Miniprotein binders against q9h3h3. Designs and how they scored, part 205

Target 1, 235 residues: q9h3h3
Amino acid sequence: EDGFTAEHLAAEAMAADMDPWLVFDARTTPATELDAWLAKYPPSQVTRYGDPGSPNSEPVGWIAVYGQGYSPNSGDVQGLQAAWEALQTSGRPITPGTLRQLAITHHVLSGKWLMHLAPGFKLDHAWAGIARAVVEGQLQVAKVSPRAKEGGRQVICVYTDDFTDRLGVLEADSAIRAAGIKCLLTYKPDVYTYLGIYRANRWHLCPTLYESRFQLGGSARGSRVLDRANNVELT
Key: E = the ipSAE of ESMFold2; O = the ipSAE of OpenDDE; V2 = 0.75 times the mean of E and O plus 0.25 times the DockQ between their complexes.

## First folded at step 16 (miniprotein)

Design yF6 (at its last look DockQ between E and O 0.60; V2 from the best seeds 0.58)
Fold by OpenDDE base, look of step 16:
Structure yF6 (fold): chain B 235 residues (1-235), chain A 85 residues (1-85)
Amino acid sequence: as target 1 above (235 residues)
Amino acid sequence: SPELIRWKIRMLLYFADLLLERAEELFKEGTDPEEAKELLEFVQRLLRMAIQLAEKLGNEELLERAEELIERAEELLEKLEELKK
């Protein structure tokens, strides 16, 4: 994917964040209603702009599930942005370590596992598995993009509270795998999004910290998680 | 927060500007007019959101910039429509 494609996708994600969401909140809705909700709003059929015949008549940015332990805390995003602007002005070298420290200092620590799937039964099934894992408390929060274009891939995002907590990141990977998902996963901290750091940025920062690949045939239904920054396998 | 809204507006404008430039390139290259149209329609959506936020924030500078960009997008859409006739 070229730099333009990455920025386009980022713009689409930002626009989607601003549109209404379809949300199942396990804190206020009984878990027994999840199956009916999933059946009502299958991601492959929910359309981004509320196309005729879709389950939604209005634009939908995301379909989301909130777990019982979900607490929206984005940290000090404003302070982060101010510090980032100051850093850029200073001419000091900017490294992944610099961003990590900024994130820690301002408590902007959320990150997400991302998976891209073609629309259809497999996507809906994967989403159902993730949604169930969230409602059951194995995951905190997840969202999936609605159908935008024919043949376009949809993305499922599974969030973790702290991208610096390697164990927590790995636990989320394990939960995703336990839900039956076998595709490639990439992990991205939200701090990169909040700072407008995308692929092919001028600082040569990679927003992807981890990659998870499912291993076929190993005794442990495990994924191999690669630390992209250090090119080291964690699992 | 006002600061977060300002950031959102700036990011929307950044993306809109970038995508407008791409749409202009696509137009010049004679690429599929439909692709350019779709891109411009998306730009318009971004800019409408920026306008709404700028109005809410009362930031005239950002509002003016958004309006300039949306006009540019509209002009390009009109040119595309003229080529299809």
Scores: ipSAE 0.602, ipTM 0.873, lowest interface PAE 0.7, mean pLDDT 90
Fold by ESMFold2, look of step 16:
Structure yF6 (fold): chain B 235 residues (1-235), chain A 85 residues (1-85)
Amino acid sequence: as target 1 above (235 residues)
Amino acid sequence: SPELIRWKIRMLLYFADLLLERAEELFKEGTDPEEAKELLEFVQRLLRMAIQLAEKLGNEELLERAEELIERAEELLEKLEELKK
């Protein structure tokens, strides 16, 4: 099959955002109920559209865990999107600096560490570790995609509230590694997601701001984190 | 808010229109009818979301745009099913 276009990926993300989510909200649900919830809704078994034999009978866009301290603040997403459309029509250059400026101006500062895992025990185990870290307060909010019809890799997103706060981003990386996750992590500011800018976008922008690689005997907690914008190691 | 709902409808229509055009191109090429069918089913999902929001907003212009697109998608799906005859 040919590769996906950025527009197709953006449309799938929007559809998932708008379908129902399965949420464990630590602000309203006791932490003692988390393990039962995880067992009921393993991400490798929750299907995107409610296939027969699934724990869900209806479509599920995302499976999410909200921490006790989670305070949602999406910023001015509508203003951001309007300014983005105007920028495209203006003929002015579109650069990573332009996107950063839009995000700051409209207070859309959240971002997320991403990891891609095949369906199965490894995915479910990684998700459970992340979910526990969220409920215990080491992370604020995370989500995982459900199983797709074609059975491809799924994504875990671990959010931070400000992509310009490098210390906060590094603390989230450390918490993810403490959950036993050794795969490549990439960090994408939410501004790119809200504007539908994915890897194969028409502007050739690289939406990955930070990259984390697990490394034995390296930096604290065994990861090496690279700032892709400046080509410098943060750890 | 009504402005947020209008924006969501416009984005859904934008994606649906773009993907519908791609499905029409795939149909004309004839090389991957199963991909075209799956794409059209996804387009219909986007448009049903847009229709529901447009109805809640009471915006008849956006509702008409969404209904025009879903009719195009349904017609192309019927053409794909007829290829099985």
Scores: ipSAE 0.544, ipTM 0.865, lowest interface PAE 1.2, mean pLDDT 87
ESMFold2 (binder alone), look of step 16: mean pLDDT 84; pTM 0.811

Design yF7 (at its last look DockQ between E and O 0.82; V2 from the best seeds 0.62)
Fold by OpenDDE base, look of step 16:
Structure yF7 (fold): chain B 235 residues (1-235), chain A 85 residues (1-85)
Amino acid sequence: as target 1 above (235 residues)
Amino acid sequence: SPEVIRWKIRMLLRFADLLLERAEELFKEGTDPEEAKELLYFVQRLLRMAIQLAEKLGNEELLERAEELIERAEELLEKLEELKK
């Protein structure tokens, strides 16, 4: 993927964040209603712009499920951005360590596992598994992109509270695998998004911290997690 | 916060500018006009969002920049439509 493609995708994601969301909130809605909600709004059929015949008549940015323990805390994003601007003007070297420290200092610690799936039954099934895991408390919050173009992959995002908490990141991976997901997963901290750092950026920062690959017949976790920064396996 | 809104506007404008440049390149290369149109429609969407936020923030500078970019996108769309005729 060239730098343009990465920025285009980032722009699409930003636009989606600003459009209305279809949300199942387990804090206010009984878990028994999840199946009906999933049936009403299958991600493969929900369209980004509310196409005729879709379950949605209006644009939908994301389909999301909030767990019982979900608390929206983005930290000090404003302070983070100010510090980032100051850092850029200072001419100081910018490293993954620098970004990690900025994130910690400003408490912008959220991150997400990402999976890309083709539209269809497999996507809807995967989403249903993730949604169930969120409602059951194995995961905190997840979202999936609606259908945009024919043949375009949709993305499921599963969030964790702290990208610096390796155990929490690995636990989320395990929960995703337990939900029946076998595809490649990549983990990205939100701090990179908040700072506009995408693939092929001028600082050569990789926004992907971890990769998870499913292993057939492997240990109870069923996945191999690679630390991309250090090129070390964590599992 | 106003600062977060300003950041959002700046990011939207940055993306719009980048995508508009790409659309201009596609147009010059004689690529499928539909691809360029789709890109321009998305640019317009980003810029409409930027305008709304700029109006909410009362930032005339950012509003003016967004309006300038929309005008450029509209001009390019018009050129693309004329080529199909």
Scores: ipSAE 0.583, ipTM 0.869, lowest interface PAE 0.7, mean pLDDT 90
Fold by ESMFold2, look of step 16:
Structure yF7 (fold): chain B 235 residues (1-235), chain A 85 residues (1-85)
Amino acid sequence: as target 1 above (235 residues)
Amino acid sequence: SPEVIRWKIRMLLRFADLLLERAEELFKEGTDPEEAKELLYFVQRLLRMAIQLAEKLGNEELLERAEELIERAEELLEKLEELKK
């Protein structure tokens, strides 16, 4: 991949994280209000920068739904980053096992399933299904990018709290599929994001840990999940 | 924490510097001034975020770095606006 493209995407992600978010918070908002909220802010119509005629007049970085059990915990990111810098200067090999251990040591364990969809009814419908799964408690937290100026693909992120807990990651995949999602899903631990490790990285690390493909008649109902680092099917 | 804020400022400045260099290259090529302008608008957004954080932190060094970069971005944007004329 192109290194400039990866750096540009990282910059856009940071800017989006820092701009205001549109949030439905099930911890403080009754579930009966969800459908009206979804109708007000369809992700295909909410614009990144508040274009005239959109539902939002101000920039929106993300549209998010917090489940009733959502408790934000990013872990020891500062310690993680310091240990990462020390590791790079140590001369020791940098491997996926090294990254896993850093994440465990510093409790930076969250990760996310990602799906990319073009703007339109399919995106809005997929988001609505995910948002309902979060409010109903099958998923903990999800977000979707707003519409970009060019109208390219948008991303839905469905978070899990521990990428080393394969059962929990697979349960989230199953909940996503139960919401009617049939597209390709990829899973990325947050540790890679906090360390700035993207697909075109110099260590040849693969930030995508798992890949889920919809398969009705396969080994698991709804999906086949592959461990991309080891090329091993988990389902 | 102050350390997290400082890290965010440094990342914003790093991204802004890289994107600004790309916009300068696009300007010299002259092939797509609208792409360069859009990139500079984004650079300005990153730098305004960095300036806000640097002011909150009271870090003059990082503030001066951000202000240097925004000046470069504004100068290039003015040059690109002149191409329309």
Scores: ipSAE 0.534, ipTM 0.865, lowest interface PAE 1.3, mean pLDDT 87
ESMFold2 (binder alone), look of step 16: mean pLDDT 85; pTM 0.821

Design yF8 (at its last look DockQ between E and O 0.80; V2 from the best seeds 0.70)
Fold by OpenDDE base, look of step 16:
Structure yF8 (fold): chain B 235 residues (1-235), chain A 85 residues (1-85)
Amino acid sequence: as target 1 above (235 residues)
Amino acid sequence: SPEMIRWKIRMLLRFADLLLERAEELKKEGSDPEEAKELLEFVQRLLRMAIELAEKLGNEDLLKRAQELIDRAQKLLEKLRELES
């Protein structure tokens, strides 16, 4: 993906964040209602702008599921942004380590596993698996993009609280794999989004920290997780 | 927070500007007018969101910038429609 494509996707994601969401909140809704909700709002049928004949008549930015332990905390994003501006002005070298320290200092630590799937039964099935894992407490929160007019791939995002907690990131990967997901996963900290750092940025920062590939041939639903910064396998 | 809203507006404007430039390039290259139109419709959406937020903040400078970009997008869209007629 070129720089333009990355920024376009970021713009779409930002716009989606600002539109209404379809949410199943396990904190307020019984888990027994999940199947009916999934049937009512399959992500392959929910349309981004509420097309005629879709389950939604109005624009939907995301379809989301909140687990029982979900607590929205973005940290000190304002402080992070101020520090980032100051850093840029200083002319000091900017490295992945610099961003990590900024994130830690300002407690902007959330990140997400991303998977891209074509619209259809496989996507809806994958989403159902993820949604169940969230409601059952194996995952905290997840969202999926609605269907675009021209189709294309939809994205499922599975969040973790701390991208610096390697164990937590790996546990989420394992839970995703246990839910039956076999596609490529990439992990991205939200700090890059909050700072407007995308692919092909002028600082040559890679917003993807980890890649997970499903391991074939084993009895265990495992994956190989690559630390992209260090080019080392973690599993 | 006001600061977060300002950040959102600036990001929306940045994206709108970038995508508007891309739409202009697509037009210049003789690409499918439909692709450029779709892009411009999205640009207009981003800018409407920016306008709404700028109004909420009472930030006249950001509002003015958003209005300038939306006017530019609208003019380009009109030109593309004329080419199809």
Scores: ipSAE 0.697, ipTM 0.901, lowest interface PAE 0.6, mean pLDDT 91
Fold by ESMFold2, fold request of step 17:
Structure yF8 (fold): chain B 235 residues (1-235), chain A 85 residues (1-85)
Amino acid sequence: as target 1 above (235 residues)
Amino acid sequence: SPEMIRWKIRMLLRFADLLLERAEELKKEGSDPEEAKELLEFVQRLLRMAIELAEKLGNEDLLKRAQELIDRAQKLLEKLRELES
């Protein structure tokens, strides 16, 4: 995927961020209402712009579920962005290590597992499993894109609070797999988004930090998670 | 915060400029005019968001930059629509 395509997708995601969201918030909504909400707003039928016949009449940017323990903390994003500008003029090399240190210093540590699925039953079933895991407390927060085009793939994002906490990232992977999801997962720290760093960037940084593959058969059955920055398997 | 709003405006302007350049390239290449029109319509959506944020922030410099880009996008869109006739 080239740099234009990555930035085009980032632009679409930012526009979606700024439109209204459909949210099931377990902090204020009884868990017993989740199944009815999922049936009312399946991601394969909720349309991005409120098409006729869809359950929504208004644009929807994201469908989201907030867990009872969800405590949003974006950290010092302003300080991060200022330090990033300074770093670019400093002459110091820009590497995954220096970016990681900036994120740690400014407490911008959140990130997300991503999965891409075609619209239909498999997407709706996967989302329902993730949403239940969030409400039950195995995951903290997740969102899914609405349907934008017939046949176009949609994305489920499952957030974690600290990309440097490898155990926590692996536990989220395990909870996703326990929901029956077996497709490829990629993990992106939010620091890259806040700095506007996408694939094919000028520094050759890879915004995908971890990759998870699920082995279905044989003696190696289970998740295999690769640290792409260091080319090291974590599992 | 005001700094986060400024950052959002700058990113929207960056994306809009990139997509607008692409639409201009597609027109020069004689490529599918529908693709260029779709990009321009999305550019206009991004710029309307940027204008709204810039007005909320009271930042007239960013507002002027957004307005210049939306005017450029509209002119190109009108040219593409006229070629269809």
Scores: ipSAE 0.729, ipTM 0.905, lowest interface PAE 0.7, mean pLDDT 89
ESMFold2, look of step 16: ipSAE 0.662; ipTM 0.890
ESMFold2 (binder alone), look of step 16: mean pLDDT 85; pTM 0.826
ESMFold2, fold request of step 17: ipSAE 0.576, 0.674; ipTM 0.861, 0.886
ESMFold2 (binder alone), fold request of step 17: mean pLDDT 85, 85, 85; pTM 0.825, 0.827, 0.826
OpenDDE base, fold request of step 17: ipSAE 0.695, 0.681, 0.687; ipTM 0.904, 0.900, 0.902
ESMFold2, look of step 17: ipSAE 0.637; ipTM 0.886
ESMFold2 (binder alone), look of step 17: mean pLDDT 85; pTM 0.825
OpenDDE base, look of step 17: ipSAE 0.696; ipTM 0.902

## First folded at step 17 (miniprotein)

Design cg (at its last look DockQ between E and O 0.69; V2 from the best seeds 0.00; counts 0 for: pae E 6.0 > 1.5)
Fold by OpenDDE base, look of step 17:
Structure cg (fold): chain B 235 residues (1-235), chain A 103 residues (1-103)
Amino acid sequence: as target 1 above (235 residues)
Amino acid sequence: GSRELKREVRELISKASLLVSKAMELADKGDVSEAIQVLREAADLFQEAAKLAQKAGDPELAIKALEMAAWVLEWIARLLERQGKPDEAKQAKERAEQIKEKE
């Protein structure tokens, strides 16, 4: 995917973050209401701009589910951005290690597993599985993009609190696989999004740290996870 | 009242977001000059939304609107660089930096 496509997806994601969200919050809403909420707002039918006949009449940026343990903590994004600008002006080499250290210093440690699915039953079923896993406490938070007017793939994002915690990242992959998800997963730290580091960036930084492929009859996890930075299998 | 201002802020953000999406479609089609023009309008709307959000007593929304304006200006800068307009790209980048300093 060309650098433009990654910038496009990032722009669309940022614009979506500004529009109203459809949220199921397990901290305030009984888990017994989840099935009715999923039936009311299937991601394949919720439209980005509230098209006639959609479940939503107003624009929707994201559909999200918050788990009981969800605490929004974005860290010091402003300090991160300032440090990143100072680093760029310094002429110092920029490496994945540099970004990791910036993220740690500013406590911007969130990351997400990403999956892209065509609109339809498979997407809605995948989302329902993820939403249940979040409400059951196997995952902390997830969101899915609404249906675009022109169609195309929708994205499900499953968050982890710390992209530097390999075990936490792998546990989230296992929970996603246990929810019945068999597609390709990619893991992206949020720090790369906040710093505008997309595919084909001038520093040749890969914004995807991990890739998970489903395996039939393989390890107990049902997936093979590749560290993209080191080209090493973790499972 | 504050509710009416918050509604107006949301309307501006929605309009700006639609312009960003339109600009992306234009850029994908190769209409980069038109995309830049649409993005400039989006950046102005985000800045206006930020001012109104501040007046409405929603500083968090104001910051988010400024972040979006800065991001749009950085995108304009990248598109201008690709068009061989480095001076205009520099001006857009400087404006983005000025917004970030106010955040």
Scores: ipSAE 0.019, ipTM 0.424, lowest interface PAE 5.1, mean pLDDT 84
Fold by ESMFold2, look of step 17:
Structure cg (fold): chain B 235 residues (1-235), chain A 103 residues (1-103)
Amino acid sequence: as target 1 above (235 residues)
Amino acid sequence: GSRELKREVRELISKASLLVSKAMELADKGDVSEAIQVLREAADLFQEAAKLAQKAGDPELAIKALEMAAWVLEWIARLLERQGKPDEAKQAKERAEQIKEKE
């Protein structure tokens, strides 16, 4: 009965996408400049709206790193959004299978591993490891949210280009773990983001497709990846 | 020149984004009528940003700003429906549809 939370999350995500981003683009910037850039813009200190005393004087929606091999492919987002509106008026059931088919039909196949960390050294260290992995070519593109005014958990997003390619998703998990990341990871296809569908949405859809748990004491790769829909371990 | 127009567009988008955040805070406190008024201003700023983005030669940014304006107006309409104001909700929906048709 209360759609405010899902609508708030969707509006905030769209607003952040529209604000300026701080970008290290390895396609045009030498890798030797990365460490200085990371030191200038630690995500725990970059503020969403440019608070006094922060390294940014203007609002920042996202802090991002693009790898040398990154080739943007957004798919048919406008067609996806139109089909979503038509679906909502059609009387057809809105299910995870319907969303998957929309994503495939419109070639909006990207998705992302997510991690949530409190502001501080742990967040900045994790981001630096991910940023280096992107610049070194183990990952294609990643972003991290700036610090909110009241301070809360921040999110690092590590993108993959096709959520239906399980091996590619698992390769990205492995690269994240190789960068020293030990926290819980969850995987969300971008179709849910583009349609503004978050937790507690009115359709009770679960946007999380996979989760990855780092195991203390370690296997050779150090993580267990679970398919949330089928309760099946992939690793 | 072109750099000045790009900065003006970004300033409008940033201000509109801040207003959306303030409206979320107001709605969470139960100040829904105030949230709606703030959201109307945000929608206006996104539309203004879209007009300036077109003048700056950035039609992709203009389309994104219009999409945000339409989304905000649809949110306003849903808030008004919940307040039992279907006539005002209808006006907000009609404005949102006009924006989406232009896209």
Scores: ipSAE 0.028, ipTM 0.456, lowest interface PAE 6.0, mean pLDDT 83
ESMFold2 (binder alone), look of step 17: mean pLDDT 87; pTM 0.861

Design cx (at its last look DockQ between E and O 0.63; V2 from the best seeds 0.00; counts 0 for: pae E 7.9 > 1.5)
Fold by OpenDDE base, look of step 17:
Structure cx (fold): chain B 235 residues (1-235), chain A 85 residues (1-85)
Amino acid sequence: as target 1 above (235 residues)
Amino acid sequence: SPEEIREEIEELLEKAEEKLEEAEKKFKEGVDPRKARELLMEVSRLLWEALRLAEKLGNRELLDRAWELVFRASQLSVRLRELLK
């Protein structure tokens, strides 16, 4: 994906954040209702704009599951943006460390594992596994994009509270793998999205912090996680 | 023309900002959150189009303005989701 495509997709995803969400909230809804909810709103059938015959009649930005420990906290995004603008104006070199420090300072620490899957049974099955893991407390929060009119891949996002907490990021990877997910995962801090840092950005910053590949022949939780910034395997 | 596209983007952004301000006001005043959500849905469509066109035009200023509104709208969206889920 070129920078333009990445920016476009990010813009679309952020615009979708403002549309209604289909949410299963484990804080208020019994876990026993999850299966019925999953059956009612399979991601491969939920449409972005509420097409006739879809489970949803209204636009849906995301389908999400909130775990028991989930608390929405985006940090000081406005302060982050202001600091970022000031930094750009200063001409000071911008590094991954700079972004990390900005994120910490403004408490914008969320990040997510991303997986892209074609619409269909495999996607719905993957989502169901993730949703269960969230409700069971192995993961905190996850969302999946609805089906687009033109088709294409749908994305599942599994969030962690702190992209600087390497152990937490790895634990989430393990939980995803334990849920039966075997595809490639990429981890992206939200701070990069908020600052408009995408692939092929002018600062040559990589928005992908980690990559996870399923480990064949290992445990059900087995993965090979690569630190993209340092090109070092963490597992 | 690029100038026409710019004008279109600016109009989209102005409309989006106006609707967002209204949504924020309604929310603050304790009006039915569903009304704020309806406005926010309109904002999302406007901003998506603005971003798309701004990217096409390669206008960084307009992109930044659009993104600012997206972030602001997202903050309201989070609060609304907690009330309307």
Scores: ipSAE 0.373, ipTM 0.745, lowest interface PAE 1.7, mean pLDDT 88
Fold by ESMFold2, look of step 17:
Structure cx (fold): chain B 235 residues (1-235), chain A 85 residues (1-85)
Amino acid sequence: as target 1 above (235 residues)
Amino acid sequence: SPEEIREEIEELLEKAEEKLEEAEKKFKEGVDPRKARELLMEVSRLLWEALRLAEKLGNRELLDRAWELVFRASQLSVRLRELLK
């Protein structure tokens, strides 16, 4: 148990992707049902494997909300993974620019703003605010991890369609802040996730592209967003 | 013993790969997508155990084999979730 590593944490995340999800899908479910659904499945009480006393009796990998405009398109993930394997054996350098080009070529352009919160009322209210923003159309899709560890933080992921579209990423940050979220946000392109590239990876790549800190008085969006690759402020 | 743990990991990976191949076939042919989802849940449990044991053993080759299967399963899982909604 004292051996939890970046690889172990990544394995838990991948296993969660494969398990059942609890989904509120605005494309097939009226928005008026959202509040009841949120009350039934607060992320601080939904358990990873269906613990006794939980609202869920079977495993839950993620709790998700899909907006009415959500058009799922993971892109050519299989082609991406094959090209990645070929690149590693080619002897060519692996850089952030290489990954960006692979993502563009294979249309794996989605990314996500991440926030980490401890279980409890604060997490549940943050999730409810994000879920409402998704159903109301300010955001397109979000998910939150269920409760898996005592005292451990949970993650809310808010997706955007194209990490190369700076305006779209900034608009999602603004919508998150409008929902009352004031904690640190980090942005990670999905290409890193699909290739299994995490913070402590062997290529020393940094999967965090942007960082957002809540700030009053400086930006109409209420946050300061830093481009981690170029060390420049976007707002 | 380390050798017994290695054999268990290999057995888990072999079974996970077999189930994953079956799920991939059912998805591609459009036959019984709910069974394909059921198979992926089994793959997830097998791969999680294999990864846990391989990490404890410190065996990078077995970790890499397990990760390859996780990536394949994750790709199918995303596509299957879209189909089943």
Scores: ipSAE 0.012, ipTM 0.416, lowest interface PAE 7.9, mean pLDDT 82
ESMFold2 (binder alone), look of step 17: mean pLDDT 87; pTM 0.858

